# Ledger of designs, part 12: VH-VL binders against Monomethylamine corrinoid protein 2 (mtmC2)

Target 1, 218 residues: Monomethylamine corrinoid protein 2 (mtmC2), of Methanosarcina mazei (p58978)
Amino acid sequence: MTNTEIFNKLTNAIVTQDIAGCAKLTQEALDAGISPLDIITKGLSPGMKIIGDKFEAAEIFLPQIMMSGKAMSSAMEILTPELEKTKVEGEEGTGLAITFVAEGDIHDIGHRLVTTMLGANGFDILDLGVDVLNETVIEEAAKRKGQKIILVGSALMTTSMLGQKDLMDRLREENLRDSVKCMFGGAPVSDKWIDEIGADATAENAAEAAKVALNVMK

## First folded at step 4 (VH-VL)

Design N14 (framework fv_alirocumab)
Fold by ESMFold2-Fast, scan of step 4:
Structure N14 (fold): chain C 218 residues (1-218), chain A 121 residues (1-121), chain B 113 residues (1-113)
Amino acid sequence: as target 1 above (218 residues)
Amino acid sequence: EVQLVESGGGLVQPGGSLRLSCAASGFTFSSYAMNWVRQAPGKGLDWVSTISGSGYYTNYADSVKGRFIISRDSSKHTLYLQMNSLRAEDTAVYYCAKDLFRGYSYYFDYWGRGTLVTVSS
Amino acid sequence: DIVMTQSPDSLAVSLGERATINCKSSQSVLYRSNNKNYLGWYQQKPGQPPNLLIYWASTRESGVPDRFSGSGSGTDFTLTISSLQAEDVAVYYCQQYYTYPLTFGQGTKLEIK
């Protein structure tokens, strides 16, 4: 099988929600000598983009994107140890992504997908989880003032989305706004909302989140 | 300056359909969530539906979910409410309302004059 | 759903006197991270659409006279008109926008004695 054929099969496994097949194809790709990074960027990530685009277009629903997320997670369990082996000491780092779901919100599907994509694309991850107080996010950012940091928040409800505005207001009050980048996502988050609160970015879907984050960290 | 003008109201029989429009002017339409709020004769205010500035996020009161569809056309600066399977309980003045903040629903700084929908045999 | 209950249903107040309208929510509308109450007050005069008076429980909308004030936190809120004018005859509604569905109180009718 050519590398292109392997990548296409990986992409299809994500899109068709084939959890076991995704894991098996990932192992086969590693056994064929394909780099962990190529498996992610050329095989798995394109599948996540397709499924994310379908979700945004309302062509698929929450259960389907959850299953694609599980397929991606099964592959990442195999790839994570291999990525650790391939790290080159002394390379300039991408930065730290502090990932969280807004206070009052326990919906983690989008959060897991975004966190996975950021880690796959070279970010160090500090995952604070779900139902995270803005005070906690600010404290973690303040401890690391001077580091390359992007705050990545998700919300699936309009009430929890209001916390994103509070976070931006508090970053300005604490004189931390200029020391971090801020990217917010979730179904109710729009480009106009990002403009309103003065954040740096949003992504159309989870698959594009890492690309957007890399761009804002340049 | 900001103007919201509703149209499309009228008399319909139970089980019928009606489409309301709200023509918006005087603000950047696509930057704000838009809402429908209704008021039955002699009664209080009742929230019906919200649509985000992008049109992606919509929400509905349980009483209208599955029957009403909110939509918007950014090129025409117009908000719509497609009302299907109408019931006597849907009889009300329907107001178009704009969110104060850019983005999503919080509170409504501008309202239209309202359009009357009467559902009776 | 958050249920909004106003009291009284109606009241009559003499010109120049203080009018007080109460609103109670079935659960807190205080967002603790920013310490803001997601509660507003509207005025509706006969034959007119509603007019926003107060947002965030106590912030007056631009153009609203300073005799109108909002107070309270969590579940218990008050709209006060310090010196009633003839033009203030209206129905007043509280509204929460803390969560969907957005809900209004049943309204309080304010009349002149």
Scores: ipSAE 0.000, ipTM 0.427, lowest interface PAE 16.7, mean pLDDT 81

Design N15 (framework fv_vedolizumab)
Fold by ESMFold2-Fast, scan of step 4:
Structure N15 (fold): chain C 218 residues (1-218), chain A 120 residues (1-120), chain B 112 residues (1-112)
Amino acid sequence: as target 1 above (218 residues)
Amino acid sequence: QVQLVQSGAEVKKPGASVKVSCKGSGYTFTSYYMHWVRQAPGQRLEWIGEINPSFGRTNYNQKFKGRVTLTVDISASTAYMELSSLRSEDTAVYYCARGLYDYSSWFDPWGQGTLVTVSS
Amino acid sequence: DVVMTQSPLSLPVTPGEPASISCRSSQSLLHSSGYNYLSWYLQKPGQSPQLLIYLGSNRASGVPDRFSGSGSGTDFTLKISRVEAEDVGVYYCMQALQYPFTFGQGTKVEIK
């Protein structure tokens, strides 16, 4: 079958909550020689957007979006090791990405995808995980003064988004603001918000996040 | 059928360490977080921590002051909880439970439990 | 830490009668996505806990429809429309919005 046919089947597996089928199709795509990045950006991510849009429109409910999340996670567990293998050995990365999800937030699908895309595009990764205190982010950045660092934070709720402003204020107070670049994402995050808090960038989706981060680090 | 099977009961002296195993079957081991929860005799459930088997990432309840270590053996589909510097108040039934990461963690299924007795 | 408080702690019930268990959290469990990060578990005598309800009101697979969860924010309720003998045990609520995840004290349901 063509690559387009495989991508369409992957998208459908996400949308129809086919956890086992998604994992199987992901392995078949790899076996067919399709790059891990293309599997993510052309097959899996489109499915996540479709189910997200349907949930927002109240066309599907919580159980369906849960199962689609499981299908995505099963595919990412297969793809993450393969992405590490496709990096150019001996290539010097553009810097270190410190990735995290804001305090009080435990959703990690989007976070894992952003982190994986950054790693695949030449960044070294320090992934702090979910529910991360601003103090922890500050400490990790301070330990690495003189390195090229981009802080990549996600917030899925308005209250955790406000924490991004607190993080920026703390970076200025600790005299670390000029030592790092800052990129924030998540549903409530907008270009106006980034401008207001004085961060460097935002990106609409995980694929674009890697491209934006590379541009910011030039 | 999805199942979690834990190792057998342990009796330890104060200051020793214990390592409990939890073997998963009937599902893709790396696709789910593994959680650990304990219950002292006649008392409430207490969350110990979680591990992502694929990435090795852990989150611990700070109450355990670095005494707990969660690990996995992916090839054996087995998770481990090691608790060091045991005290009598660590006497409890220890459970592993499968979670679903990326969303609210609810635990389904649970292992059968492992009784750890710490006595002088 | 988020404190979870259940009431009553002991609930004797006649078979066929309804039962209601309350769970209160010290902080809102409602995420901006609209999800309440609250689940309910049943621990039957001598057994491991089993999932009944997740994310506030969603019944787990295989759980009879006589069980229902409701509530939002800080106040939650588990209802059993007609208690059966097999429903005896200790019921726990759990929050998973913030680390560490925390459980209520448990409610022991007994047949009178």
Scores: ipSAE 0.000, ipTM 0.442, lowest interface PAE 12.9, mean pLDDT 82

Design N16 (framework fv_utomilumab)
Fold by ESMFold2-Fast, scan of step 4:
Structure N16 (fold): chain C 218 residues (1-218), chain A 120 residues (1-120), chain B 108 residues (1-108)
Amino acid sequence: as target 1 above (218 residues)
Amino acid sequence: EVQLVQSGAEVKKPGESLRISCKGSGYSFTRYWISWVRQMPGKGLEWMGKIDPSDSFTNYSPSFQGQVTISADKSISTAYLQWSSLKASDTAMYYCARIYDFGGYYFDYWGQGTLVTVSS
Amino acid sequence: SYELTQPPSVSVSPGQTASITCSGDKLGDKYAHWYQQKPGQSPVLVIYQDSKRPSGIPERFSGSNSGNTATLTISGTQAMDEADYYCQAWDSSLYYVVFGGGTKLTVL
């Protein structure tokens, strides 16, 4: 099988909600020497984009997108250990990354990839998951005042992105802004938005996110 | 009134150490980053680095990392730029400037500059 | 490393409009800010966030920023506007402040 054929089969497994086939094809791709990042970016993520577009067009509904998510999750269980083996920067004392998806947002896959890349690059991880209240983020940061902390949030909708401004305002109100660094990502998040809300950074993709987070924590 | 007041002109020999200062007044010093900017005689502005005075977190331009040290003492609202061993190529005007955080990190207030001359 | 490019000099007659450009990759996705520096003086902020004027800056100064190019425009240029002008952007991903090389404006 060529790499293009493997990528196309991975994409189809996501779109058709083939959980077992997705895991098998992911292992086959690794055995063929394909990098974990290429499997994600060229095979699996294109499938999630197709299914997301179909959902937006009302061609499919929540149960189908959840099943495609399970197929992606089965692949990520295989890929996460491999991504950790390719750790480039793993210096002790890098810091703690508190990772989360904004309140009202349940998009998991990009969040999981960013979290995995941060862990592979030497961060300790506290993953709060999806649909996370700003209150919860504030509480976890306050418990750890004095530690090197970066808050890593994502938002894939404009409405959930507005919650990032509320989080920044809350950090200032509670005298916690100076105690943390803040990096936000997601399709609607731009450099201008980061500057408007007074956060520290953004990144275009999961691999860049790890590099940017390391630079912010210097 | 917001002001950044820098230390006076310095004349030094190569190999000597030097520390120059930038004192903020009229605002909450820990709420704003302070940057250092070099301008060699007849040349343009070069950003050297910045410091968050609240936690002394520093970020340097790659061209200046390892060549200078930026520090701050928030108890006296003062930021510093330091050389362990000056070179003739360090001859320049050095400005400190306050970064406004909300809306693209621009410099709203500048110090008057400190002229550093390094010659044998 | 992110770079901003400016023309080294621009000349204009008194009363005419001066236009100074600043080019960088996808600069329109970032804020551009502009500083005026007269000989022997500190830089002074004249435009921030692409198009806004600080208090005390004459209405003759305006700015724009789209695509890869930001522009500082000085209408009805006066002799007192002779200065070096520097553009500046912020790269949040790398935590770098970037200045353009500067443009010398001559009014003659």
Scores: ipSAE 0.000, ipTM 0.429, lowest interface PAE 16.6, mean pLDDT 82

Design N17 (framework fv_retifanlimab)
Fold by ESMFold2-Fast, scan of step 4:
Structure N17 (fold): chain C 218 residues (1-218), chain A 120 residues (1-120), chain B 111 residues (1-111)
Amino acid sequence: as target 1 above (218 residues)
Amino acid sequence: QVQLVQSGAEVKKPGASVKVSCKASGYTFTSYYMNWVRQAPGQGLEWIGVIYPRGGSTWLDQKFKDRVTITVDKSTSTAYMELSSLRSEDTAVYYCARAGLYDYPHFDYWGQGTLVTVSS
Amino acid sequence: EIVLTQSPATLSLSPGERATLSCRASQSVSYWGKSYMNWFQQKPGQPPKLLIHAASSLQSGVPSRFSGSGSGTDFTLTISSLEPEDFAVYFCQQSYSLPYTFGGGTKVEIK
């Protein structure tokens, strides 16, 4: 089977909510020598975009998109260890990524993808998880003053976005703003929002997030 | 029991400013967003802005950015909305409304409203 | 900003009848299985009361005759059998993006 055929099958497994098939195809793609990154960016993520677009067009409903999310999660369970194996070994000097989903937000699929891609690209990871208080983020950054740090936050709700502004304001008040880089993502996050709150970057997808983070940390 | 109690009605002249208060009780004040919404007589609802009480960060609708300040006093669990350079079209009932942090943002509790009348 | 259009502007019905209210958004207010659409009831001299959040989730204490449905840009509030206390103005509201916006309202009045 060609790589294109495998990617199309992965995309269809996500779209058709085939949890077991998605996991099986993901393992087959790895066994065929396809990189974990290509499996995500060329197979799985396109499927999630299609299903999201269909839901927004009212062609499918909440149960279907939830099942597609489960199919993606089953694939990521297989891919995460493989992405970690492809991490650059040796003296990395890239820095620490402190990753979190904003206070009040429990959605973590995008967060997991970004965190995994950062780790695969040479970042040390401190994953604070979901529903993280800004005070906790500030405390973790303050403990590591003098280290190369990028704060990577995700928000999937508008109230969680306001929390990103609060985090930026508190970093300035605590004299920590210049000690860290800040990258935010999530559905409601835009370049205009990043500019408005004075953060350093955003990215459209998980693969681009790693590239953007590396650029920001130069 | 959750309650949001607002200050009393105000009558102001054009060009003046007004400061409306919203005192919260029955929950942890800093764990919820506070929104401000107004409604002109016989008209629909218009969102003004929101404050995150823990940090004091605000986001205001473009229509109000040059005239509105939202603040909080954490020690008294009170939110304030100050609107300056008042015009006759600012005559409205002003509401504070709480939005939960967990899951979907929705205005689950509202203040009783404060009527602000702007007339010469 | 996201514009919400409610229809009809006025609905004249008798107690016991079904009311169906529509709200259309100028762009999608749904993302990955979640719809950021809320419904409020308002009576004269009172603040709005939350009825439905997340398009279809009934707020605690709200009677089961109220239900919400829809996704993307098209949303509906249904009252299965009108009670006297249900004659009021109903507003939809999106919480997908700032600024938050409200529909123009639908007045449900006694025929």
Scores: ipSAE 0.007, ipTM 0.528, lowest interface PAE 9.8, mean pLDDT 83

Design S04 (from E04a with heavy chain N57L; framework fv_erenumab)
Fold by ESMFold2-Fast, scan of step 4:
Structure S04 (fold): chain C 218 residues (1-218), chain A 119 residues (1-119), chain B 110 residues (1-110)
Amino acid sequence: as target 1 above (218 residues)
Amino acid sequence: QVQLVESGGGVVQPGRSLRLSCAASGFTFSNYGMHWVRQAPGKGLEWVAVISFSGRLKYSVDSVKGRFTISRDNSKNTLFLQMNSLRAEDTAVYYCARHYDYSGYFDYWGQGTTVTVSS
Amino acid sequence: QSVLTQPPSVSAAPGQKVTISCSGSSSNIGKNYVSWYQQLPGTAPKLLIYDNNKRPSGIPDRFSGSKSGTSTTLGITGLQTGDEADYYCGAWDSSLSAWVFGGGTKLTVL
């Protein structure tokens, strides 16, 4: 099977909630010499984007998106150790990344890859998970005032993305904005949006996230 | 340490309403999706509804859609099922269950509350 | 009927071994992980096996799960009278977009 065929099958496995097939195809792709990043960016992530678009359009509902998330999760269990093999210690004192998926968003889209890539590149990780309230993010940042911190938020849906403005507003209101750096990612997040809400950065995809975060934390 | 306790069941006439509650303790309730699963007398298990961690996203199966509404109050660690326009075929023991990760299995179940719809 | 097919009953003597089968299709067991639940008389179901063959903490290793193709089996060795219960298999069904269960198997320990 060609690489394109494997990627298309991975995308379809995510879209159709083929959990076991997604894991099997992921292992087959690795065995064929395909890089973990290509498997994610060319096979798995496109499937999650399709599922997110369908959910936003009300073509599918909560059960399907949860189980597409499980298919992605099963693949990431296989890919995470491979990604970590390339781990190189960043600068000493790189900082703490507090990672989360916005309230109202149940997907791990890119989130697991982002946390993995940040950890592999010298960040300490505090992963708050999915469906995380802005209040929780604020509390965790406030507890660690004085540490070198970057808040890393992910959103699959436009409605989840809008919560990022509320987070930035809350950080300013509580005098925490200058104590942290903020990077937001996800399909709807653009450089224009980052500028508008006054955050520090975005990355086009999770594979860029570590490089962008390192630059922000200089 | 994880505990789920259902309440609110009873005997009701067809067409009436009933509200079930599930009190959660021993874990961070707001970090977990929750389900309702029912079991008719002498029958097997039937999944009914699911709600996301925040309560923002929810879904009920077609057989109860428009009649049953799942909801939660994370400040009180409580899950609810509002059941309207009850039918004899809704007679069952109703269990609340915790969703673990995305894996589609139910790692903890409550003890159940019995709903009997009879004339 | 139920989407997943189990035998309605099975019986064996204390100390013996028993297997409970669960058959599905390519849209459920064939694609997805299987879980098993034990329901003692008058009690709620309890998770016994998840992700085809993994045990939660506190479940003894005499309980095992396996999956092949579109079928799965629950194995119980060293049967005890306390194992007398109804057993249910469960899985996600990608065609129905629903969590589905087997019809249940009543295990009698004679």
Scores: ipSAE 0.205, ipTM 0.645, lowest interface PAE 5.3, mean pLDDT 84

Design S07 (from E04a with heavy chain N31R R56S N57Y; framework fv_erenumab)
Fold by ESMFold2-Fast, scan of step 4:
Structure S07 (fold): chain C 218 residues (1-218), chain A 119 residues (1-119), chain B 110 residues (1-110)
Amino acid sequence: as target 1 above (218 residues)
Amino acid sequence: QVQLVESGGGVVQPGRSLRLSCAASGFTFSRYGMHWVRQAPGKGLEWVAVISFSGSYKYSVDSVKGRFTISRDNSKNTLFLQMNSLRAEDTAVYYCARHYDYSGYFDYWGQGTTVTVSS
Amino acid sequence: QSVLTQPPSVSAAPGQKVTISCSGSSSNIGKNYVSWYQQLPGTAPKLLIYDNNKRPSGIPDRFSGSKSGTSTTLGITGLQTGDEADYYCGAWDSSLSAWVFGGGTKLTVL
């Protein structure tokens, strides 16, 4: 099977909530020599974007998106050990990464990838999980004033991406903006968006996320 | 350790309402999806409803749509099921259960609370 | 009726092995992971098996799960009187977009 064929099958497995098929296709892709990052960015993540868009349009409901997330998680159980082999050494005093997926969004793949890469590269991790209220993020940052902190948020849907602007606005309102660094990612997140909301960075993929975060924290 | 304790069940006439509660302890409640699953007397398990970690998203089985509403209060570690327009076929033991997203199963269950809808 | 089909009852003697079957379709067991639950009389269900064949902490290896095609089985070896219970299989159903359970199997240990 060509790489394009396997990517399309992975995308379809996510969209149709095919948990077993997603795991099987992921292992087949690894066995074919496809990189873990390509499996995620070209196969799995496109499926999560499709399902996220359908959920926002009310074409599917909570059980469907949760099970697409489960299909993604089954693939990540296979991919995480492979990704950890690409460790980059962190510097002394790297800092704390507070990682989260925006409220209303349960697509945790980009989040798990970035969290794994940050931890593998010397960051201390406080992982808040998925569907996280901005209030919770603000509270965790406020508790740790004076520490080197980077907030690392992801959003797969355009509506949950708007929550990143609300988070930035609230950081300014709470006088916390200058106390933290902010890196946001996810399919709809662009350099233009980061500039517009006044955040510090985005990364093209999970492998680059740790390098970008390290540069931001220098 | 992980505990889920349901309450609010009772005997009620058709057309009336009940509100069930599930008190959670021993884990970070706000980071788990939650379910209601019911079991009619002498029958098997039937999934009823699910709610996301934050409470922003919820869904229920077609037979209860428009009548039952799942909700949660993360500040109190409590899950709720508001049951309106109760029918005889809603008679069951109602369990709350924790969703484990990575495995797609119900890893912890409460002891259940009994709802009897009869004239 | 239940979406997943189980025999209503099975019976075996102490120390014997028993196998409880659960049959589904391509939209549930055929493409998704299976879990099994034990319900002792008067108690809540308890997770026995998840992801087809994995045991949570505290479940003895006398309990095992397997999946083949659109069917799954729960195996119990070294049967004890304390194993008398109802057993349920469960899976996500992609066509129904719902979690579904088998009708349950009552295990009697003579």
Scores: ipSAE 0.005, ipTM 0.505, lowest interface PAE 11.4, mean pLDDT 84

Design S08 (from E04a with heavy chain N31K G33A R56S N57I; framework fv_erenumab)
Fold by ESMFold2-Fast, scan of step 4:
Structure S08 (fold): chain C 218 residues (1-218), chain A 119 residues (1-119), chain B 110 residues (1-110)
Amino acid sequence: as target 1 above (218 residues)
Amino acid sequence: QVQLVESGGGVVQPGRSLRLSCAASGFTFSKYAMHWVRQAPGKGLEWVAVISFSGSIKYSVDSVKGRFTISRDNSKNTLFLQMNSLRAEDTAVYYCARHYDYSGYFDYWGQGTTVTVSS
Amino acid sequence: QSVLTQPPSVSAAPGQKVTISCSGSSSNIGKNYVSWYQQLPGTAPKLLIYDNNKRPSGIPDRFSGSKSGTSTTLGITGLQTGDEADYYCGAWDSSLSAWVFGGGTKLTVL
């Protein structure tokens, strides 16, 4: 099988909620010498995007997106140890990524993947989890003023996305804005929104998040 | 032109207090975090304290925690360091310095004010 | 004792090149940006290098910085007698939660 065929099968496994098939195909891709990053970016992440779009359009319902999430998680259990082996040169000195999901939002899968990719690419990680108050993020950043820090926030809903503006406003009020870099992601987040709130970047998907973060910390 | 001018130094006995001031001009003071950095006679630089632009967040080196308090008055473009329970080892030139960028370097420094703690 | 280690002195002739080293650990230079400061006799320190290798406006290109692992280096070319000063490296230390400096290096231009 070609790499394109493997990627297409991985994407289909996510979309069709094939948990066992997704794990099997992920292992086969690794055995074929395909990089963990390519499996994620070219196979698995495209599937999650498709299923997310269908859910927003009300073409599928909560049980289906939960099962697609389980398929993704089964693949990540296999890929995480491999990603840890291939950590980027210069791991020391990349900086600290403080990762979190906005207050009112409990969507975990994308956040977990972003956190894993950042760690694999040399970042120290402080993972605050889901449903995180802006006050908590400000507190953690303030404790570490003078360190190379990137705040990496995710929001799946427009209402939780609005909390990103409040976070940026509070960073400015506390004179922490210039002490951190800020990268926000999630379905409603756009380059226009990032410009409006004065953040530094957005990530198109979890794998690209690491590349974007490295670039803004450079 | 950025200018920082320290004052308030002097000679005091151990256990006494001093209040240092730093008058800022040539920039929007309320938009920058500010630092105090000291240098003992014939020795190197030692960071003392930092204050956020609004004054809400303060951090200091462990050796002065509980004794020194950093504060600011943005309406007067002035930074302060209240120094209580002074010890001989606090003898130094105290510099006011401006914080810059997320990396946290000191881009402009005042000329310093001398604090001597002696019996 | 300083947290970052610099040689106490270095000397070279006018017109020559000199390199001043600064060694730290994974908690400071290893993960955070480095800055360098020049202190002429009887004066306040002046920012010379920031973000490992960048110069503020007004600093001549004779001055350069570099960072590798847990160490950083200040390079000075075309030495002038006016370069006689103490030079300090500095960085945030994540373990100490403090800005730390090297002990300083006295440059003598003979």
Scores: ipSAE 0.000, ipTM 0.416, lowest interface PAE 18.3, mean pLDDT 83

Design S09 (from E04a with heavy chain N31Y R56S N57F; framework fv_erenumab)
Fold by ESMFold2-Fast, scan of step 4:
Structure S09 (fold): chain C 218 residues (1-218), chain A 119 residues (1-119), chain B 110 residues (1-110)
Amino acid sequence: as target 1 above (218 residues)
Amino acid sequence: QVQLVESGGGVVQPGRSLRLSCAASGFTFSYYGMHWVRQAPGKGLEWVAVISFSGSFKYSVDSVKGRFTISRDNSKNTLFLQMNSLRAEDTAVYYCARHYDYSGYFDYWGQGTTVTVSS
Amino acid sequence: QSVLTQPPSVSAAPGQKVTISCSGSSSNIGKNYVSWYQQLPGTAPKLLIYDNNKRPSGIPDRFSGSKSGTSTTLGITGLQTGDEADYYCGAWDSSLSAWVFGGGTKLTVL
């Protein structure tokens, strides 16, 4: 199979909740010499975007999106060890990453991978978990004025992504915006969205998150 | 260690309502999806409903849709099943169950609470 | 009745080996991972096997799972009287968009 053919099959496996096929295709892609990053970016993440859009449009139900998440999780079990081999080392004093999934979101798979990759690459981690209120994020940042901090938030759906604008607005209201860096990721998050809300960067996929965060924190 | 304890079952007449509760302890409740699974007397397991970790999204199977509503209160570590317009066919032991990390399997189950719908 | 098909009962003596089969289709077992649950008389189901062949912490290695095509099998070696229970296979069904179970197999230890 060509790389494009493998990527299309991976995308379809996510969209159709083909859990076993997703794991098998992920291993086949690695065996074919395709990089873990390309498997995620070109095969798996597009599938997660499609399924998230379908869920938001009410074309599929909660059980389907949960099981698409299982297909993604099964692939990530194979890919995580390979991704760790290509990690970028941070400098001493790289900073603190405060990681969280937006209130009302449905998946934490990307969040877990991002948190793991940041920790492996020299960040200290404060993981707030899932369904996190913006108020909680603001409070944790405010406690740590003067520290090198990056806020790392994830959203799968457009509705949960809108909370990122509210977070940026509150950082400005609390006079904390200049005290932190902000990186947001997830399928609906784009460079244009980041520019519009005045954040610093987007990860676009969990595998790139550590590299992007290190560049932001220079 | 993980514990799930159901309550709220009983004997009710057709058309009446019951609210089942499932009290969770030993884990961070807000990190997990939760399910209701039922078992009619002498029969097998039947999945009934699921709710996301935040409680923002929920789904119930067609046979109970419009009559049963799953909900949760993460501040109290409690899962609920509101059962309206009960029918004889709803007679079953109702189990709450945890969904492990988008696994597609149920890793911990409560002890069950019995609902009997009879006239 | 059930989406997944299991024999209604099996029986064996203490110390023997037993296998319990579960048959499905391409939309469930053929495409997705399988779990097995043990239900002792008068108790709730307990997870015994997940992701086809993995055991949760605390489950003895005499319990094993396997999957081939659209079928799965639970194996129990060194059978004990305490294994007398109903056993259920379970899987996600992509066409039904539902978690489905087998009809259950009653294991009698004579």
Scores: ipSAE 0.478, ipTM 0.792, lowest interface PAE 2.8, mean pLDDT 87

